VH-VL binders against UPF0659 protein YMR090W. Designs and how they scored, part 2

Target 1, 227 residues: UPF0659 protein YMR090W, of Saccharomyces cerevisiae (q04304)
Amino acid sequence: MSPMKVAVVGASGKVGRLLINQLKANDSFSTPLAIVRTQDQVNYFKNEVGVDASLTDIENASVSEITDAIKAYDAVVFSAGAGGKGMERIFTVDLDGCIKVVEACEKAGIKRFVVVSALKAEDRDFWYNIKGLREYYIAKRSADREVRNSNLDYTILQPGSLELNKGTGLLQPLDKLEEKASVNYSINREDVASFIVESLLHPNATVKKTISLVNGNEPMEKFIQSL

## First folded at step 1 (VH-VL)

Design ax8 (framework fv_axatilimab)
Fold by ESMFold2-Fast, scan of step 1:
Structure ax8 (fold): chain C 227 residues (1-227), chain A 125 residues (1-125), chain B 107 residues (1-107)
Amino acid sequence: as target 1 above (227 residues)
Amino acid sequence: EVTLKESGPALVKPTQTLTLTCTFSGFSLSTSGMGVGWIRQPPGKALEWLANIDWDDDKYYNPSLKNRLTISKDTSKNQVVLTMTNMDPVDTATYYCARTWDSYGEDYYYGMDVWGQGTMVTVSS
Amino acid sequence: DIQMTQSPSSLSASVGDRVTITCLASQGISNYLAWYQQKPGKAPKLLIYAASTLQSGVPSRFSGSGSGTDYTLTISSLQPEDFATYYCQQYNSYPLTFGGGTKVEIK
């Protein structure tokens, strides 16, 4: 089959950069598109990384503008977030930005959509009283519902606390997730990026799924086989 | 608008415990994605990262310091405290606190974007 | 731990010169690299993050480039206020690590 063309929204973020590098290095994929917010980021991805880049600020872009940016691609990954830059950006990026990308995928005829969400977004009791996270989780939970209500072949990834460590390729089995409460359900960003790649390569196991991502001792291949 | 300031003793005797406080304004550690780190610099030497604490109380320590470090936060006071046990003359340095940005979600700021002025700590008998 | 090696450790330059400083990581860091400027008696100032993204308010004469393990800071036309020590720092993995620094001195 022809290599998959992937557009990454939020490519300038830490998971997004790792994802772009992994997609570029893997022969199953064509050169990816980095969808970014600033001209400096466009210049970085085009001139330093050597991939395609689009100046499309999802916070301010219309659905039509996003559709034009992604229309040549087979799959879209949404890995963007406000990251603590105030409540306004949580609504415009984490919530509305995701919804606009879903609508753009539908307009472009793109079925495959992967979104990086947050651990236990459906479980209000988990996050409702965590100081500083309520608005973020409301946005993630609401966006996830819009994704599930779409006609897209979606995968919703719900990583735990994102860390800067090198990836291990090892995940916590879903039936043992609660054993990781003592380490804040930590997950390496590189392992999130790797699992996005694996999701795109294994649609039969990951389409229409919501998948919690926490580091553990189970190899990713075995984890995917259990889905 | 965003400021950080270190405070603590200027002189510490060998074997004593050092306690440094970082007081900040213009941001909150209740905001997801935000954190505070501690960095030190011995006179005429390079920068060395010591520890980070994030908005969600995740803590990270330089493993070379073998459990000598403890970092904690008081979100209501906008303070982060670093404790370092068993001080030695080689620990003489300027100690800085700095804002770090990275916990849940993807952020477009990286590294340590705002630093305190630093506080000089001399370890001498 | 990821070791960051800067070269040169010091250099002498004149106003208007093009200055380049190199930073080599002991393993790939996926462009999770920042550059800092430090003047005597002052805290470091963030110049560049994500290897090539200029921090707000930093003059355009500063630029960063590189990928994988090899990174460069360039000052296209050195100004009097640019005489300082420069540090690279990786944030791909813990512990966070800094280069040894490059002192840019006036000739």
Scores: ipSAE 0.013, ipTM 0.463, lowest interface PAE 8.2, mean pLDDT 87

Design be1 (framework fv_bebtelovimab)
Fold by ESMFold2-Fast, scan of step 1:
Structure be1 (fold): chain C 227 residues (1-227), chain A 121 residues (1-121), chain B 109 residues (1-109)
Amino acid sequence: as target 1 above (227 residues)
Amino acid sequence: QITLKESGPTLVKPTQTLTLTCTFSGFSLSTSGVGVGWLRQPPGKALEWLALIYWDDDKRYSPSLKSRLTISKDTSKNQVVLKMTNIDPVDTATYYCAHRDYGEWSYFDYWGQGTLVTVSS
Amino acid sequence: QSALTQPASVSGSPGQSITISCTATSSDVGGYNYVSWYQQHPGKAPKLMIFDVSNRPSGISNRFSGSKSGNTASLTISGLQAEDEADYYCSSYTSDNYVFGGGTKLTVL
């Protein structure tokens, strides 16, 4: 069994950088590809991190250019986002960037696709009145719908509020998710990266699934077994 | 608790490059969603937005001034630098740097005191 | 500039209400979902008073309110106080571009 070749869109983001490091360190994977926007980021991943890198600005790249970048890979992870940037980047990155990558996967014949979305994207009542997040959530919900409409073996990950703490490896069971409503729906970025790795290693549990990611007390192995 | 301070020359000659530094405290430009912008106001005139830099080094420029502007950051020093080439008397203005947070893409919530730059010989 | 127009000046007496208009010549520029208002006292930096048409930052008096109708955003100041005397600027955000109005000088007589 050959190690899996993974291309990461949004590799320069906080989750993306952690993911690249975890993929590089795990013998189940070949050297990953960091798909990045700037030449400085290409140089960083090639020279400092020691992985492959492609200068492919997802905001402006055509589907054909994205297809050329990923065509040698077995799986693609979309962990790019506008974050708190201007409204246009929500449309061009969170929505259209994701859709273009889905189309590129289909054209390249790549089935395995993992996307980092947002907690409760389908539940308008949850996010519609959160100041500053409405457009972001509209984009995430719409992109998730396009991902589900594709022929891909997708996994949609919906993390809560992203933290910079060291990962715990512990998740909140899905049937107890609402218990966190009174505290906080938070998730460490390192745990999101770890769960992407686990999703790629456990396709039978994660393919065609939308999975909420919030920190709790259940080990990831047990969490995955319950999916 | 969030503070910003502009620094740079107060007098610049036409055709030179203007370099302005914004030094800030109370936030990190490593925090997701945070950005720092530059704006200016000529004496007695309206505010004009110049440039914005995000935590991930993404940059935005005023369309009319893009060819003259370079914005950069040094997150370890809590500084953002603006360079404007080929300075002209019409560029005489008070220059401000300003903060924006995650989800605040349409406005600036905290501003520096401003620094007046006069372009003349 | 022709993008956002404000009256050059407005005046009122203590206790009165006044309204400052901000009219866009094009909805491409105005957007009107991303309208902000800034207060500027002489020699000082602008201060955010209203954002996203009608939202008020923490610490800003509820005497300040924002609204929009058609192609015009409005800042209303009720119960005028001497300290309200300042220049007021509207701003719109569209396509990663920030556009400002010409400013309105409020005089409290």
Scores: ipSAE 0.006, ipTM 0.468, lowest interface PAE 13.3, mean pLDDT 88

Design be2 (framework fv_bebtelovimab)
Fold by ESMFold2-Fast, scan of step 1:
Structure be2 (fold): chain C 227 residues (1-227), chain A 122 residues (1-122), chain B 109 residues (1-109)
Amino acid sequence: as target 1 above (227 residues)
Amino acid sequence: QITLKESGPTLVKPTQTLTLTCTFSGFSLSTSGVGVGWLRQPPGKALEWLALIYWDDDKRYSPSLKSRLTISKDTSKNQVVLKMTNIDPVDTATYYCAHSEYDFGSGYFDYWGQGTLVTVSS
Amino acid sequence: QSALTQPASVSGSPGQSITISCTATSSDVGGYNYVSWYQQHPGKAPKLMIFDVSNRPSGISNRFSGSKSGNTASLTISGLQAEDEADYYCSSYAGSYTVFGGGTKLTVL
């Protein structure tokens, strides 16, 4: 059993930073790669966090440049996002950035791909009239479609509203999702990072799945057993 | 049915540039996910990968031969061309071109040409 | 100095099973998730037998199977037949280049 080598796109984001720390601390994984946009971010991850880092701006990088950055890795996580702000960046990061990383994974021969999407991306009635989120959801829905149409061993994670609270390890059961009022569709960023780690450790339960992540009362281990 | 065929000189002198053309049918190299590669096999020796060109004109080369190799495509003619500079007798080999599709992985070749033997001598 | 190491030869008798290993020795072949296997008879172009570690192209006998454990991929041929005698090559994509193993000569005794 060799430790898994994971490259994280969007490592400088809030979920990405938590994920890098969890991967670094877990003996099932080799030193992760932080894929970042600026030299200051490269310096941060190499010198302060103590992980590998690649200066690869996914907005402007070609598929071949992304392929070169990830080629030595076993799995790629896409946790980049504009977060509903900056319309131009929604299309270049959330949509095209994701599509280029999928293509780079296929060119690099990397099967395992985990993407952080958005809750109920397929359900247009859920998001179409939410002020400020329509363009973001169009991008996420379209990117998810491209991911599903790839030959990758993908896992699409669809978190609710992201919060920066300490993780609880507790999720809302999928068959009880509709029992929640929509205003309560929130999820801790640390629990999203933890679930990415669990997805990589439990491929049989998570490959080819689209999984909604919302705070609840079910331990993550039991949640995975129900997938 | 996908078919590929190699063409070029069968005898080349040392220090010259070898130019090989792969002509194919049954697919388009403008289709997303498609690539064409070049490989060679010296008499009695192992297969060696040389270069690959993708639908998006991205090019990949063997690290040991990169300075000598140029791969290009003409999608309107269904052709991929490989040029190797400064040839020497150790470049004597059967040269193959082959189809690759990244939707099924980027490290394999599912359809091959028959190969063309290139002998390097004075 | 190959990034993929195969045994030079392997042998078996008709009806037996044999396994050919392919071990990644270069860190640049990290992940090793797309392994392919090729069969080559003398004077012929290689034929794809296995891709993506364990998948068979249409028309390839189920006597041929692929697997992977760690950095070692294996090709197993069950119910060995005389026509299986050939050279077998493994290959993997390292992101920026493709690498081939040195080849294994299978002799059917």
Scores: ipSAE 0.006, ipTM 0.454, lowest interface PAE 15.1, mean pLDDT 86

Design be3 (framework fv_bebtelovimab)
Fold by ESMFold2-Fast, scan of step 1:
Structure be3 (fold): chain C 227 residues (1-227), chain A 123 residues (1-123), chain B 109 residues (1-109)
Amino acid sequence: as target 1 above (227 residues)
Amino acid sequence: QITLKESGPTLVKPTQTLTLTCTFSGFSLSTSGVGVGWLRQPPGKALEWLALIYWDDDKRYSPSLKSRLTISKDTSKNQVVLKMTNIDPVDTATYYCAHLGDEYWSGDAFDIWGQGTLVTVSS
Amino acid sequence: QSALTQPASVSGSPGQSITISCTATSSDVGGYNYVSWYQQHPGKAPKLMIFDVSNRPSGISNRFSGSKSGNTASLTISGLQAEDEADYYCSSYAGSYTVFGGGTKLTVL
């Protein structure tokens, strides 16, 4: 009956920022928590955006510190990623950061967990020879495995190449993914944020699922009905 | 209207530290998704990316020059400062500072540039 | 260190179309879909023409378009005009930094 309280790890990233705005605007959710790395980011979310914010550096925080930050929330979204902006951060954020947040959810008794991963993370043949993405994909694939091995009601979202275009609300049907050329596996960041919201609103369709996200011609509501 | 202007010495001696200041107006470097970068162009040669600082104080440096570069911001003064140590004649170039807006964040594209300042390195 | 290769020059006549290529010499750079194109007239600062492979900033003519296939990004200028004569630079996000191509001089004959 009460609106869902959502904590967003990586709120300062582009997907995270769009997600915070969508959660704030939707009556199904209470004021979200922006989990961020710097005091400037805390000040931005509290003073400019008008949401809750926690200074919790996922790279250096213990599981207990992360647990304390999220324990009042109903669901956690992990949309943090190094994104190649610091090679060492791939291991501390995309891999270990995700694993620590999963452990923190388990300790806090939070079941609902959504993670933004990468398209075809489990298929090494897809990404192993794409230089510049190998370390990133190793981290994403390994983190996804830890998420699946957890007791959480997880949703693993695997977006294609992330773009800044305005969301279309249109996705490529999962059974038609291979009809697109790999160079066209792209997804607007706003559509990823919208799909995270839809995943939280439709747990029966999205819990315990790994879902590829690529823009196409199918409305998001019909896409979810097909899951 | 967004504007940026580079300032600093126009002539420096080898081995000195070059300090350049970018003063801007029309935006705040506390705005999420905004950044300011430094680039240079030696006379008649290609553009070279040097450094970038984001609204959240995250800093990026050219790998080949990282040991010589420091970028910092003063949000209250609307300034970004670049320092380059151990200056050499090959560092003679027009130095630009440039704005990175939220919609250009994904690819670190610079939509508005300063006029540039020529720095000559000679004894 | 120059991971992006462009032709040194390209030429065309008014009203024609030309294409400038930008090829990543390694997939470390070519694996990203974050390519920008800049136009630079002599003595002036660069101007952003295209970002994220194919997107135009507000105010940029639709005569300028971008595309990417594999490790090669392309800038196409249709309906060539005398004022298009300039140097064109591609740049690509490369993870923790950005790399620029060597530039292409466009001559409008």
Scores: ipSAE 0.005, ipTM 0.483, lowest interface PAE 12.5, mean pLDDT 87

Design be4 (framework fv_bebtelovimab)
Fold by ESMFold2-Fast, scan of step 1:
Structure be4 (fold): chain C 227 residues (1-227), chain A 123 residues (1-123), chain B 109 residues (1-109)
Amino acid sequence: as target 1 above (227 residues)
Amino acid sequence: QITLKESGPTLVKPTQTLTLTCTFSGFSLSTSGVGVGWLRQPPGKALEWLALIYWDDDKRYSPSLKSRLTISKDTSKNQVVLKMTNIDPVDTATYYCAHRPYYESSGYTFDYWGQGTLVTVSS
Amino acid sequence: QSALTQPASVSGSPGQSITISCTATSSDVGGYNYVSWYQQHPGKAPKLMIFEVSNRPSGISNRFSGSKSGNTASLTISGLQAEDEADYYCSSYTSSDTVFGGGTKLTVL
């Protein structure tokens, strides 16, 4: 009946900002919550974007503090990342931050959870020898495992290399992923944001799924129909 | 100001072991994320990557040559050494060492190169 | 057997734009788009011109640009000058670290 209330962890990131704008513009959703780390980011989202914002640093916040921030919401999206701030932040943000948000969702009684992970996180041969990405992928793979072991209605999105181009709305079919050369496993950040929106609007197709996101030639609506 | 310089023999006989030293300044291999690689180019032919060593002693080798290559570093001397065993005339090439910058900011590139040293393999 | 395929040669006249392609043909090319381009003048060491598909290092002319379409990365040189005559190499990151294309000789006629 009521539009869905969505809380976005990592709202200040590049995918997060695009997602907040898309959620705000879509009548299927109530005003979203931007969960951010600094007061300047709170001010940006409240005063310039015109959405709700919570000062909750997932790196340092307790599960109880995160639970209090999200408890009024119907769904939570985790789109946070360390962003090159060093190895410690990969463990505290990408791994433990995600796990704490999962626990907070369970405590709050929130079932719907979407997480932005990384392409082929389960396939060690894909990422193990990529310098600087091993720790990141260990964190993403481990967090994905915790998400799958939860009681949440989760969707795990595994995007390829993230680009800042305008979204195309076109994805590579899952059964044709291996036909694409690895050098071309890329996805526009705007298409990731759009697919998060579509995941929330199409739970029957996306709940309990791990979905690789790479740009291709298939319209997003056709892609979802094939899930 | 990053600089690198290759040194070693200019003439080597077949079956011997080639040892090349890269001496550098303007950066340290104690700095997280940094590496030094070795590349070669036979006269009139394409560039070929050979090996790389990172600050944490992580070593990478070209799959076609890995059985013949050993890379090592001496962080205190700002040196990286490449050894290639069982040298052959086809290994005649200009050998370069090059700086690998922090991958999160500059990708997986070689942004500063030594001048190169020509190694001729003949009997 | 080559992971990256480039044309052997390309030519253009001063003031024109030319494009050099680099096509991934091997499954061993890594899962991320870390494509770089190097310029090499005769008797000189290579110089990094482009990294991560389209980014320029400081000091590189904006006449040099990189892009990617489908399975092919491209280096475009606009306003071609005599000094651009050189060999150009693409490179990508793989599971074993680095691979180079076969190189393209640019002739400015």
Scores: ipSAE 0.024, ipTM 0.607, lowest interface PAE 7.4, mean pLDDT 89

Design be5 (framework fv_bebtelovimab)
Fold by ESMFold2-Fast, scan of step 1:
Structure be5 (fold): chain C 227 residues (1-227), chain A 123 residues (1-123), chain B 109 residues (1-109)
Amino acid sequence: as target 1 above (227 residues)
Amino acid sequence: QITLKESGPTLVKPTQTLTLTCTFSGFSLSTSGVGVGWLRQPPGKALEWLALIYWDDDKRYSPSLKSRLTISKDTSKNQVVLKMTNIDPVDTATYYCAHTLYDWGSYEGMDVWGQGTLVTVSS
Amino acid sequence: QSALTQPASVSGSPGQSITISCTATSSDVGGYNYVSWYQQHPGKAPKLMIFDVSNRPSGISNRFSGSKSGNTASLTISGLQAEDEADYYCSSYTSSDTVFGGGTKLTVL
């Protein structure tokens, strides 16, 4: 029994920052690695947060470079996104960045992989006509398929619209998802971070699963028991 | 199909550097996910992994032997070379090179092996 | 140390099923790793029988199967045949090392 070492790709994002803080605070985990794209972000995580950091730009890094960054770790979380910075970055970050991290996990011998995707990525009718999201969803759906085709012990998390509210720890049961109006398919970023932690602590319930994350009234521990 | 063959000296003296060459056919070491490893087996003992080189020149070494090992590739010649410095009688073993494929989160093991070459270290 | 432990020997009669265990005694080797199994006849190079815990290469009989529970991987050979008599090695790929077990000699009685 040793604490789990987790590397977080996209640690500088809103979900990633919350995740790093939760991993650092939890004795089930060793000091996490923040994988980031700028020197300012490396300095932030090392000096202000007090965790390990790697300057590894997923958009431009080779699989070998990513492998070297993560090789000492037990699990990898991919929580990176293009952040609305242009069409090209959806392909190079959300799609190819995810694929390269999967390949790096394989080379490093790391099986445990959690990816933050998007709600109902498989259902084109849900997202095809949402203004401004078509290309993003094409990338997420395609990346999810590559993750499922891998032999990794993956967990694909598909959150609804991400909110900045404090986490509630309450989720909408999967068998009751359609009872909510689609405008209410939202999830607090802190609850996504918390569910990533719970996924890593409960592999039996979450490995090889695609899990929709929407806030509701069911406690997270009960939700996991139902998986 | 895929074949690999080890070559090098069969008798070497203590303190010398052992150089082994793996010549292969039926695959390219420029193909994503492809790697070639070196392993050894002393007479009557277990298999031991030594080193591995991937298509992108990423190199992995046994932690206990890393200071003595150098692995390199020549993709155009279909060759992978292993050098081991400061050899000792305990390094007497059959040395194997083997193909592997890492693809889409799957490690496919060492699926094709050379016949092996026995290297005896003696004065 | 960071090793995979196998029994030194196992035996069975033709038609029986036998299981060979491979236990990781270190967290560095045991968790979230890829497990392969190799068969070696005397004087021959090893042959890959199983990879990624339970996947079988093309041409390998379905009598060979792999599984893993916790830190212990298992190779099961059903319908044991005389030609199965060999040494069997497990191997685990990790982020920093590739480790082989000590080997198990299978005798077909």
Scores: ipSAE 0.000, ipTM 0.428, lowest interface PAE 17.1, mean pLDDT 86

Design be6 (framework fv_bebtelovimab)
Fold by ESMFold2-Fast, scan of step 1:
Structure be6 (fold): chain C 227 residues (1-227), chain A 124 residues (1-124), chain B 109 residues (1-109)
Amino acid sequence: as target 1 above (227 residues)
Amino acid sequence: QITLKESGPTLVKPTQTLTLTCTFSGFSLSTSGVGVGWLRQPPGKALEWLALIYWDDDKRYSPSLKSRLTISKDTSKNQVVLKMTNIDPVDTATYYCAHRGFEDYLSGAYFDYWGQGTLVTVSS
Amino acid sequence: QSALTQPASVSGSPGQSITISCTATSSDVGGYNYVSWYQQHPGKAPKLMIFDVSNRPSGISNRFSGSKSGNTASLTISGLQAEDEADYYCSSYAGSYTVFGGGTKLTVL
């Protein structure tokens, strides 16, 4: 089998950066593509990281422009977000940006799509009264529904609160989340990146699934075997 | 590994323009989600946020100071520059630049690494 | 300050727990869950202790914890140690701008 070619939307984000490094270091993958918003970011990924890069601002790019950027790739990862820059960008990046990438994948004939969403996005009661996050969760829930309604071999990852710590490779079993419904859930960014890699390497376990990602005591490989 | 250092004049006269430079290493302003902010602290008083520039050249300013502030970046030099016009003795403060790390809306916005600060005295 | 109110000072003995509050006069803290806390020793730059209400950066002791109820965020320090004596500032990201509290001086014995 040939190494998989992966394009990463949101490559300049903290999860995206870790993901690019892990893909570059793993022989199962060809040199990844960093899809970025500025020329400085293109220069960084090409000259300092040593990977391919495309100047494609998903907020303003057409579906056709995104399709042209990704058409040579086997899989696409969407790990982009508005950040804390303003409410409007939640709709243009987290919602519409994701939808345009899904449409671009369909147009390019790319089946494999992994998206980084948010914990319990489908459960309105969970997030409806969290001040400042309602609009963000509306966008994530709506994007996730569009992903599920596509013809793609999707994986929707729903991480808990993202932390700065080094990855542990340990996850909370899915069947124990209901017992701990009132507990704060968190996940290291490096573990999210590692799980994206594992999702791409284990499609039979992860295709057409929505997977909550929270740190715990179960090794990642065993977690995947239970999916 | 992330480090930032402020530089600029330590003494300025009222009505002049103050120009401060933040030089950093260990990260690139081309990384999505990162930014560099400027903050200040008058002697014995609270911290005040002034401005922020994001990786995509988007800029945010303190509403009360917006008309006096300009923030810009020079990615080739790893520098962010703040200009404050019509300086006044009340602007006497230690000025800090800081790395703003965030990835998406859920991760929020915060300043995780700070420069040592540079004291600017406004006096005639 | 006007937007975020902290007590001017708090004190405790070694081994004790103390809590510092940060209350919004508007929806700054109550409207957004983007509260961070900074520790500042005399003559030094601030250090991030807590972000997004309750998250700890790598290397920060678990004696420091954050919480939020309504429009009030709180920093709790358990097992007080002499080196915890410092000024503590809360900050809130209110969508398009950042605001800081007035600061709290913690005195340990």
Scores: ipSAE 0.006, ipTM 0.484, lowest interface PAE 9.2, mean pLDDT 87

